# VH-VL binders against DnaJ homolog subfamily C member 27-A (dnajc27-a): the designs that were tried, part 33

Target 1, 260 residues: DnaJ homolog subfamily C member 27-A (dnajc27-a), of Xenopus laevis (African clawed frog) (q7zyf1)
Amino acid sequence: ALRIKVISMGNAEVGKSCIIKRYCEKRFVPKYQATIGIDYGVTKVHIKDREIKVNIFDMAGHPFFYEVRNEFYKDTQGVILVYDVGHKETFESLDGWLAEMKQELGPQGNIDNIVFAVCANKIDSTKHRSVDESEGRLWSESKGFLYFETSAQSGEGINEMFQAFYSAIVDLCDNGGKRPVSAINIGFTKEQADSIRRIRNCKDSWDMLGVKPGATRDEVNKAYRKLAVLLHPDKCMAPGSEDAFKAVVNARTALLKNIK
Key: E = the ipSAE of ESMFold2; O = the ipSAE of OpenDDE; V2 = 0.75 times the mean of E and O plus 0.25 times the DockQ between their complexes.

## First folded at step 18 (VH-VL; framework fv_faricimab_arm2)

Design y56 (from y55 with light chain S93K; at its last fold request DockQ between E and O 0.85; V2 from the best seeds 0.83)
Fold by ESMFold2, look of step 18:
Structure y56 (fold): chain C 260 residues (1-260), chain A 121 residues (1-121), chain B 108 residues (1-108)
Amino acid sequence: as target 1 above (260 residues)
Amino acid sequence: QVQLVQSGAEVKKPGASVKVSCKASGYSFTNYWMNWVRQAPGQGLEWMGWIYPGESDTNYAQKFQGRVTMTRDTSISTAYMELSRLRSDDTAVYYCAKLIAVAGTWYFDLWGQGTMVTVSS
Amino acid sequence: SYVLTQPPSVSVAPGQTARITCGGNNIGSRSVHWYQQKPGQAPVLVVYKDSYRPKGIPERFSGSNSGNTATLTISRVEAGDEADYYCQVWDRKSDHYVFGGGTKLTVL
């Protein structure tokens, strides 16, 4: 009885179509993307004793098809957002893909009422992994998105992703179209996630603690205590928090060793 | 008719402020980030910040934090950039630029004609 | 902050090919955009996302990006191509937009 619209999003050749085709098999015919930039399918699924009719739009990620795909963003209940773990640039592009959707929906298109499932896809098993699971998961969960490790070749994670994805969409629809959101329910705050991302990419101990070079022992310890409280493993459940906490401890030790 | 039209040239004294306007037409003003970029005489382009007119969110380059304020009036599709405590090295052409997101990245697809601001005693 | 480096100038004869470089640490992992600015005018986008042309830009404008160098290539250069050219990226760390210093293309 319930009808939903799902789109795919992400760079060309990250495996969006492979994920959809592998799940939908014969019910999805991926042949129009090269000509019009959209493949379409309809499938029925059962979630929580409900029958759901799903309209799936597999959108070509190539810039050439921007003018076509920008007409398919409105009235969307779910987004499958895909990157290739072997190509960091496809992960770095995810913020830009969210921005494309936001600009086409406009300020009145409440993107918070849309369920996102982020797929960290292993499209080429011979390539070294360029994006750690904790990095991808932190990005996704800090935005309230679902996160899954998937493999286009083996099919790993695909059925689990679609089950959780559709379940979240049903919950949203049953809650009057409002997502059940909370940064608190994910076990960390936005401030904690932002700090972990910043620390992950710092190489300078001064900058990591947020102090100027030449800071006194007291200034280093004060900055350290602020971060230690924020990131302590007992109070921060964010992906990567343990490594960030260790990095902050090591930065303090390194700085104090050189200050008398 | 897609265009950005900026206010006219200004001459200011050190310590004063200037407010440059940028009127958008031919597109949905509230859907796209509006950026401000300046260019001192004979120099390159320097990004100053953006505003998202739909939500009034702003992001300023660190160099201008505390001196720049970006606002908008959605009823007339106009963005504003105000720079305070002007110095002679703020003499520049100030551009507004529309940001567009396409296929995982952002770029400036439309620019205003520029507003010359001269700071001299 | 992230830094983009361009040569200050490039000279080329009419009909030849100009190559303007934009250097940055691991710039190949970023999307690079290119703008043309003629004297007294606002910049105009000529290449976006490394290698794509906006509508109305001649196909003789092309781009590439790998490793530490992005390159704008203008084949069959015309006198009208004489301008300053800027590369630009978004820097995720600072959430800032960064321009190269600009390259003055002179057509002799």
Scores: ipSAE 0.736, ipTM 0.880, lowest interface PAE 0.9, mean pLDDT 88
Fold by OpenDDE, fold request of step 22:
Structure y56 (fold): chain C 260 residues (1-260), chain A 121 residues (1-121), chain B 108 residues (1-108)
Amino acid sequence: as target 1 above (260 residues)
Amino acid sequence: QVQLVQSGAEVKKPGASVKVSCKASGYSFTNYWMNWVRQAPGQGLEWMGWIYPGESDTNYAQKFQGRVTMTRDTSISTAYMELSRLRSDDTAVYYCAKLIAVAGTWYFDLWGQGTMVTVSS
Amino acid sequence: SYVLTQPPSVSVAPGQTARITCGGNNIGSRSVHWYQQKPGQAPVLVVYKDSYRPKGIPERFSGSNSGNTATLTISRVEAGDEADYYCQVWDRKSDHYVFGGGTKLTVL
């Protein structure tokens, strides 16, 4: 039987353990060592008519357990990367978590051959959502990661996530541990993604178009045309592209009204 | 022993270039981002940029774009920072610093002893 | 660009508690790190991720972060604590590392 190693990553409060527990109800033999910040479980799952033995390591997100976590990154085939949609800082920390993994594996660790499932968790929260779905998707897909909306409380999205996650790992293994080329084909360019991110975080209309305050009408129009081609709904399939395009249109209109 | 050892003090003329070295020991040089931070006399710390030695990937502060070049020699675990078109206001102590990622954050856990660069006519 | 603001100087008597602040817009949502720099020496990490201490750093050093202000607290201040202290964050938007202006702690 195929054996796979899976780990969880993310801040302590984001609900990693809850997601895993929700899925593993009656499926896992839990062995938790609270003293070291690792919850270890073994289970058998059936994917594509194959039995797979899964070793899952739920890692604590606290800095105190860094010296323990660094020993578990090696030979990892799948990562469940979790953030809380109601707390933007948990999303912003994801790059740091990836960096922790990278520095432990080193340049030869080939992170590209690891399947990542990003879980936008706690979607059931009545609190204000601070991270939009489009932002989470754009970030995840730009890196070739799988993206899921999840609620450990309701169970929403959890089974779907694990099924897709394990399926992708099986495909990886069947391909000799290399990511299939088909999985690398992102439906949008880095430039498109960068533009969308910039537009989303802009301070004003000048910044949105990438022109200096006081730019001429011609400069504004030139900048607009460039972005319009890049972000046009017919040409850009990136998450958030439609909203970004609308924002650019509005920015241009606003600026031209004030430029004689 | 885990340490960063930098090259000695430099005196340069305006318009010249300076190249400072930083040799790492006691850890995997290629696995961690090496950063450069400078400090003018009596002033605060200023981040210049980083290099990832394992891939030669770099990120420079906007202020130094076009003037700074960070390189590495992995065979001797040494990072280099070259600053060109030197000005008097480039007079500072230059530090190499190891960056570490822990639990979603980055900080500098190891510093070189610093290299004084003086730019004078 | 993201800016961190520190007071230029803080004075404290031996045995008392020193508090050094670091101000930034919504800094409470960021992880703040603190460095000690003694004259003629390189900076040394004393607090990371708002409130954690590296190995070898005395328990007298602590940190907090909320709202728009992070604080480094040094209890039972000693003469050897006289130094410059810098706060630092990572700015995701610019992908830059940002330092505060530094605070000179004087032990009277």
Scores: ipSAE 0.909, ipTM 0.969, lowest interface PAE 0.4, mean pLDDT 93
ESMFold2 (binder alone), look of step 18: mean pLDDT 93; pTM 0.935
OpenDDE, look of step 18: ipSAE 0.891; ipTM 0.966
ESMFold2, look of step 19: ipSAE 0.715; ipTM 0.876
ESMFold2 (binder alone), look of step 19: mean pLDDT 93; pTM 0.937
OpenDDE, look of step 19: ipSAE 0.891; ipTM 0.964
ESMFold2, look of step 21: ipSAE 0.695; ipTM 0.859
ESMFold2 (binder alone), look of step 21: mean pLDDT 93; pTM 0.936
OpenDDE, look of step 21: ipSAE 0.891; ipTM 0.966
ESMFold2, fold request of step 22: ipSAE 0.698, 0.696, 0.726; ipTM 0.864, 0.864, 0.864
ESMFold2 (binder alone), fold request of step 22: mean pLDDT 93, 93, 93; pTM 0.932, 0.932, 0.923
OpenDDE, fold request of step 22: ipSAE 0.909, 0.909; ipTM 0.969, 0.969

Design y57 (from y55 with light chain S31N; at its last look DockQ between E and O 0.82; V2 from the best seeds 0.80)
Fold by ESMFold2, look of step 18:
Structure y57 (fold): chain C 260 residues (1-260), chain A 121 residues (1-121), chain B 108 residues (1-108)
Amino acid sequence: as target 1 above (260 residues)
Amino acid sequence: QVQLVQSGAEVKKPGASVKVSCKASGYSFTNYWMNWVRQAPGQGLEWMGWIYPGESDTNYAQKFQGRVTMTRDTSISTAYMELSRLRSDDTAVYYCAKLIAVAGTWYFDLWGQGTMVTVSS
Amino acid sequence: SYVLTQPPSVSVAPGQTARITCGGNNIGSRNVHWYQQKPGQAPVLVVYKDSYRPKGIPERFSGSNSGNTATLTISRVEAGDEADYYCQVWDRSSDHYVFGGGTKLTVL
């Protein structure tokens, strides 16, 4: 029987424990001390006609528990990385969570061969969404991570997430602890993803095309053509690329009205 | 004792290069990003870039690309920043700073004492 | 590209409360860190992740961050708090670290 280690990561109060509790049978042995913020549990699951023993470490995200979390990163096969779609700051923190893990594993820790499942969690289904699905999916898929829309409140997406997550971990273990070359299959480049993010967050049409206010017609058209080739739906499969392409087209039109 | 100790002050002419060293002690040098931040006289702090000593990866602020090179020697836990084609407005105190990642963010938890570099004709 | 704006100076009497602001577009969705720099010295971290204190920093240092403004608050100000204070964020779009222009705190 295959034995794996899974941890949870993400800001405090994004619903990590609720997701785990809702899916997993409750055979956890909590270990609490004044400085400990780790719930430990063991469960068994059946994946691809195999029985798998899963050690789950549900790690508190509060900075106070950093000194405890550091002891639990090594020898991890899978990470459940959670943010709250209603709180953009929890999404903006995801890169910092990856950095904490990388620094604690060190250069020999091989973080690229760990399976990540990103959970875009709806803590409060009545709250206005601050992070669009395309934004979260773009971030996740650009890093080769699995992405799921989840609700610990309703249970939506949780079974699908764990099924795909454990299946990917089994594939990793069957491939000698190395991820299969899934980055080849994502259908877009880092440059494409970065451009979509920039376009989403720009202030005006000048900024969107990356030109100075007062740019010449030639400068506007040159900047436009570069972005159009990069983001064209036939060449870019990134989440949000269609909307970004439309925005770039509209920006060009707006700027050319004011240039002779 | 956890500390960063930098090389001494330097005086250079325009067009020259300078290489500042930063020796780390008391922590795992290869696990943490090392950053360089400068401060011109009477001015604020300006980030120049980082190196990840464990893998020799670098990231330079766009302003300094083509003029800055960050390296390290892991056998002596020392990071280096070299700035070429110096100009008078490169006169500044240059700091190395250790980055630490905690709970979804990262910040500079340890700074070197600073190295004054004066560029004068 | 991302800009942090701080007032150039703030003056307070000993025992009073100083508030140093750091303005930025939607800074409330970012993690803000604060550094104290005394003359001739390297910066020292006093608040990280908006509101947390590193070990050794007195409880009278605190922080908040919402909307377009992050604030460093120093209660019961002492003469030894006289320094320059910088806010700092990481900007995902440029992958750069950005500092505010600094605020000189003067204790009257």
Scores: ipSAE 0.709, ipTM 0.877, lowest interface PAE 1.1, mean pLDDT 88
Fold by OpenDDE, look of step 18:
Structure y57 (fold): chain C 260 residues (1-260), chain A 121 residues (1-121), chain B 108 residues (1-108)
Amino acid sequence: as target 1 above (260 residues)
Amino acid sequence: QVQLVQSGAEVKKPGASVKVSCKASGYSFTNYWMNWVRQAPGQGLEWMGWIYPGESDTNYAQKFQGRVTMTRDTSISTAYMELSRLRSDDTAVYYCAKLIAVAGTWYFDLWGQGTMVTVSS
Amino acid sequence: SYVLTQPPSVSVAPGQTARITCGGNNIGSRNVHWYQQKPGQAPVLVVYKDSYRPKGIPERFSGSNSGNTATLTISRVEAGDEADYYCQVWDRSSDHYVFGGGTKLTVL
């Protein structure tokens, strides 16, 4: 039987453990080590008519456990990366979590050969969503990660996530531990993704178009044309592209009204 | 012992270039981002950029784009920062600093002793 | 660019509590780190991720972060605590590391 190692990553209280528990319930025997902040479990799953033995290491997100957690990154084949959609800081911390993993694995650790499933968790808490689906998806897909909306509370999205996640790991293993090239076919370019991110985080219309305050009408139009081509709905399949395009259109209009 | 040891003080003329070295010991040099931070006399800390020694990937502060080059020699666990087209306002103590990622954040957990660079006519 | 604002100086008597603030737009949603720098020395990390202490740092050092203000608190201040203190964050939008202007703590 194929044996795989899976870890969870993310800030404290984002629901990592809850996701794992929701899925595994009676399927695995948890052995939680409170002192070290790691819950270890073993489960068997059937994927593509194959039995897979999964070792799951649910790691605490608290900095206190870093000295212990850092030893569990090695030989990982799959990562469940979790953030809370109601707390933007947990999403923003994902880059840091990836950095921790990279740091611990080193340059030879080949993070590119690890399957990541990003879980936008706690979607049941709809009263105050701070991270849009498009933002989460853009971030995840731009890195070649799987993306899922999940609720550990209701169970929504959990089974789908794990099925896809394990399937991808099996494919990875069947490919000699290398990520299949086909998985890299992102339907959008880095430039498109960067533009969308920039537009989302811009301070003003000048910044949105990438021109200096006080730019001429011609400069504004030139900048707009460039972004329009890049983000046009017919050409850009990146998550959030439509909204970004609309924002650019509006920014241009606003600026031109004020430029004599 | 985990430490960063920097090269000695430099005196340069305007328009010249300076290259400061930082030798790391006691940890895996290639696994951690090496940063450069400078401090003008009587002023605060200013981040210049980082290099990831394992891949030679770099990120420079916008202010220094086109003037700063960060490199490394992994065989001797040494990082280098070269600043070109020096001006008087580049007079500062330059620090190398190790960046560590922990639980979704980054901070500087190790600093070199600093290198004074004086730019004067 | 993201900006961190610190008071230029804080004075405190020995044995008292010093509070050094670091202001930033919605800084409470960011992780703030603090460094101590004594004259002629390199900075030393004293608080990371808002409120955690590195090994070797006394319990007298603590941190908090909420809203628009992060605070470094030094209880039972000693003469040896006289130094410059800097707050620091990572700015995701620019992928830059940003320092505050620094605060000189004087022990009277």
Scores: ipSAE 0.883, ipTM 0.962, lowest interface PAE 0.4, mean pLDDT 93
ESMFold2 (binder alone), look of step 18: mean pLDDT 93; pTM 0.935

Design y58 (from y55 with light chain S31N S93K; at its last fold request DockQ between E and O 0.80; V2 from the best seeds 0.79)
Fold by OpenDDE, fold request of step 22:
Structure y58 (fold): chain C 260 residues (1-260), chain A 121 residues (1-121), chain B 108 residues (1-108)
Amino acid sequence: as target 1 above (260 residues)
Amino acid sequence: QVQLVQSGAEVKKPGASVKVSCKASGYSFTNYWMNWVRQAPGQGLEWMGWIYPGESDTNYAQKFQGRVTMTRDTSISTAYMELSRLRSDDTAVYYCAKLIAVAGTWYFDLWGQGTMVTVSS
Amino acid sequence: SYVLTQPPSVSVAPGQTARITCGGNNIGSRNVHWYQQKPGQAPVLVVYKDSYRPKGIPERFSGSNSGNTATLTISRVEAGDEADYYCQVWDRKSDHYVFGGGTKLTVL
């Protein structure tokens, strides 16, 4: 039987353990090693008419357990990367978590051959959402990661996530431990993604268009045209592209009204 | 012992280039980002950029874009920072610093002893 | 660019508690790290991720971060604590590492 190793990563209290518990409920008996901040579980899953034995290591997000976590990154085939949609800092820390893994595995560890499932967790708290779905998707997909909206409380999205996650790992294994090329092909360019991110984080209309304050009408129009081509709904399939495009249109309009 | 050892002090003329070295020991050089931070006399710390030695990937502060080049020799666990078109205001102590990622954040857990670079006519 | 603001100087008597602040817009949502730098020496990490101490750093050093202000607290200050202290964050937008202007702690 195919054996796979899966770990969880993310800040404390984002609901990593809850997600895993929700899925594994009645499937296995977890063994938590509180002293090392690792919850270990074994489960059998049926994927594509195959039985797979899954070793799940739920890692604590506390810095105190760094020295323990670093020993568990090795030979990992799948990562459940979790953030809380109501706490933007947990999303912003995801790059740091990836970096932790990278530095432990080193350049030869080839993180590209690991399946990542990003869980935008706690979607049940919609009144306090601080990370938009489009932002989460853009970040995840730009890296070739799977993206899921989840609620550990309600169970929403959890089964779907794990099914897709395990399926992807099986595919990886069947491909000799290498990520299939098809999985690398994202529907948008880095430039598009970068533009969307920039636009989302812009402070003013000048910055949004990438022109200096006091730019001429011609400069504004030129900048707009460039972004319009890049972000046009017919050409850009990147998450958040529509909103970015609208923002650019509005920015142009606003600037031109004030430019004599 | 885990340490970063930098090259000696440099005196340069305006318009010249300076290349500072930083030799790492006691840890896997290729696995961690090496950063450069400078400090002008009597001033604060200023981040310049980083290099990931295992892949030669770099990220420079906007202020130094086009003037700074970070490189590495993995065979001798040494990082290099070259700053070109030197100006008087580039006079500073230059530090190499190891960056570590822990629990979703980055900080500098190891520093070189610093290299004084003086730019004078 | 993201800016961190520190007071230029703080004075404290031996045995007392020193508090060094680091201000930044919504800094509480960022992880703040603190460095000690003595004259003629390289910086040394004293607090990381808002409130954690590296090995070898005395328990007298602590940190907090909330709202718009991070604080490094040094209890039972000793003469050897006289140094410059810098706060540092990572700015995701610019992908830059940002330092505060530094605070000179004087032990009276």
Scores: ipSAE 0.910, ipTM 0.969, lowest interface PAE 0.4, mean pLDDT 93
Fold by ESMFold2, look of step 18:
Structure y58 (fold): chain C 260 residues (1-260), chain A 121 residues (1-121), chain B 108 residues (1-108)
Amino acid sequence: as target 1 above (260 residues)
Amino acid sequence: QVQLVQSGAEVKKPGASVKVSCKASGYSFTNYWMNWVRQAPGQGLEWMGWIYPGESDTNYAQKFQGRVTMTRDTSISTAYMELSRLRSDDTAVYYCAKLIAVAGTWYFDLWGQGTMVTVSS
Amino acid sequence: SYVLTQPPSVSVAPGQTARITCGGNNIGSRNVHWYQQKPGQAPVLVVYKDSYRPKGIPERFSGSNSGNTATLTISRVEAGDEADYYCQVWDRKSDHYVFGGGTKLTVL
């Protein structure tokens, strides 16, 4: 009879409530009015032949409800962190949501041993996507968070997310409240992740290789080789590494055709 | 009750260092990032960096890397900013500012009164 | 590295509407905050997250943000609104806090 607390987190209108309600199939027993900015429910699930009782707090993301939300961060085992793939601002806000939780828990809080499931939600199932999967996955996995592509509209990915989410929480409980090494071993380094993020956000080929306009052929090739070794497919399993490597190759080619 | 109180004005010579203090009261000092922002006379606001007092973690603006050190003493809820190798263009009012994170963003919700630092020969 | 551009000054007559702009590349995808600074005083937050007012700020202060421009709007301007106004964002790429250059609002 394991009892856990789960909260939702993310900007207003990213589909947090739709994800939770679609999963619960009326096993969500509401105990609070939505007008206070928290939908509270209780559900039972079976994971690894265990029954677990889950207290779910679906928390409104609007700034008006900050004073209500800040009462619900303590003693949390899992967080469902949601953004809308069609609105880049909601993805850009994820760091701020982590900061809200950290400030309310304080330095004694155990945030590094809370299970996060990041949901890249497709609220309308259209092709108007502004945050690609590799970008969202890289951000999530570099922090040791689970990552899922979900659709609140179709239900795609939601059951799989909750299965992995609850399984990770059970593993955490079995490991004395510390995340297992396997949950932290992501197959790439911080330097690799930072390089991929930088390459994705570069404005030109000079910037991408980290060289100044007017760099010599040798400087371009040296910068290229450093990045190529870093992103080598044998040593870098980070999301987006293949696309980053291709971009670096193309940047080198473009720069060298204009240098004597 | 909630306030940030800074140390008094300083006059320094070029090449010296200055250490400005910021005492917090009325809130959990260790839970919120503390920032330092300066303003040269007649000029705009310039962010210098932050410290997270609960863990001593810091983040400095590139312009001040190697010259600024931000520290704290949690027993008296006080943050410090030290700027070394002062030059005349470091003459400014130096503010501490509390950062609050709300709904996916963060901003400065509380400012100290400011500390004038004058660098003159 | 992210740059915010504000006009150096804006002048309005009492009772009129002031609009103070903050320009930035795709600023509409960012959260913009606005601070008022009166002479000899520390800045005070007047708008956060583009359009929300903190407690105690009159409803005549409002904000908007889309495309490449965020705007602070002060309706029914009073003499007491004369101040410098700064926009501010957090830039995720650099992990820096960036202020605009400031706009002096003069109430004629």
Scores: ipSAE 0.695, ipTM 0.863, lowest interface PAE 1.1, mean pLDDT 87
ESMFold2 (binder alone), look of step 18: mean pLDDT 93; pTM 0.941
OpenDDE, look of step 18: ipSAE 0.894; ipTM 0.967
ESMFold2, look of step 21: ipSAE 0.690; ipTM 0.861
ESMFold2 (binder alone), look of step 21: mean pLDDT 93; pTM 0.939
OpenDDE, look of step 21: ipSAE 0.894; ipTM 0.966
ESMFold2, fold request of step 22: ipSAE 0.663, 0.666, 0.649; ipTM 0.845, 0.843, 0.848
ESMFold2 (binder alone), fold request of step 22: mean pLDDT 93, 93, 93; pTM 0.935, 0.932, 0.932
OpenDDE, fold request of step 22: ipSAE 0.909, 0.910; ipTM 0.969, 0.969

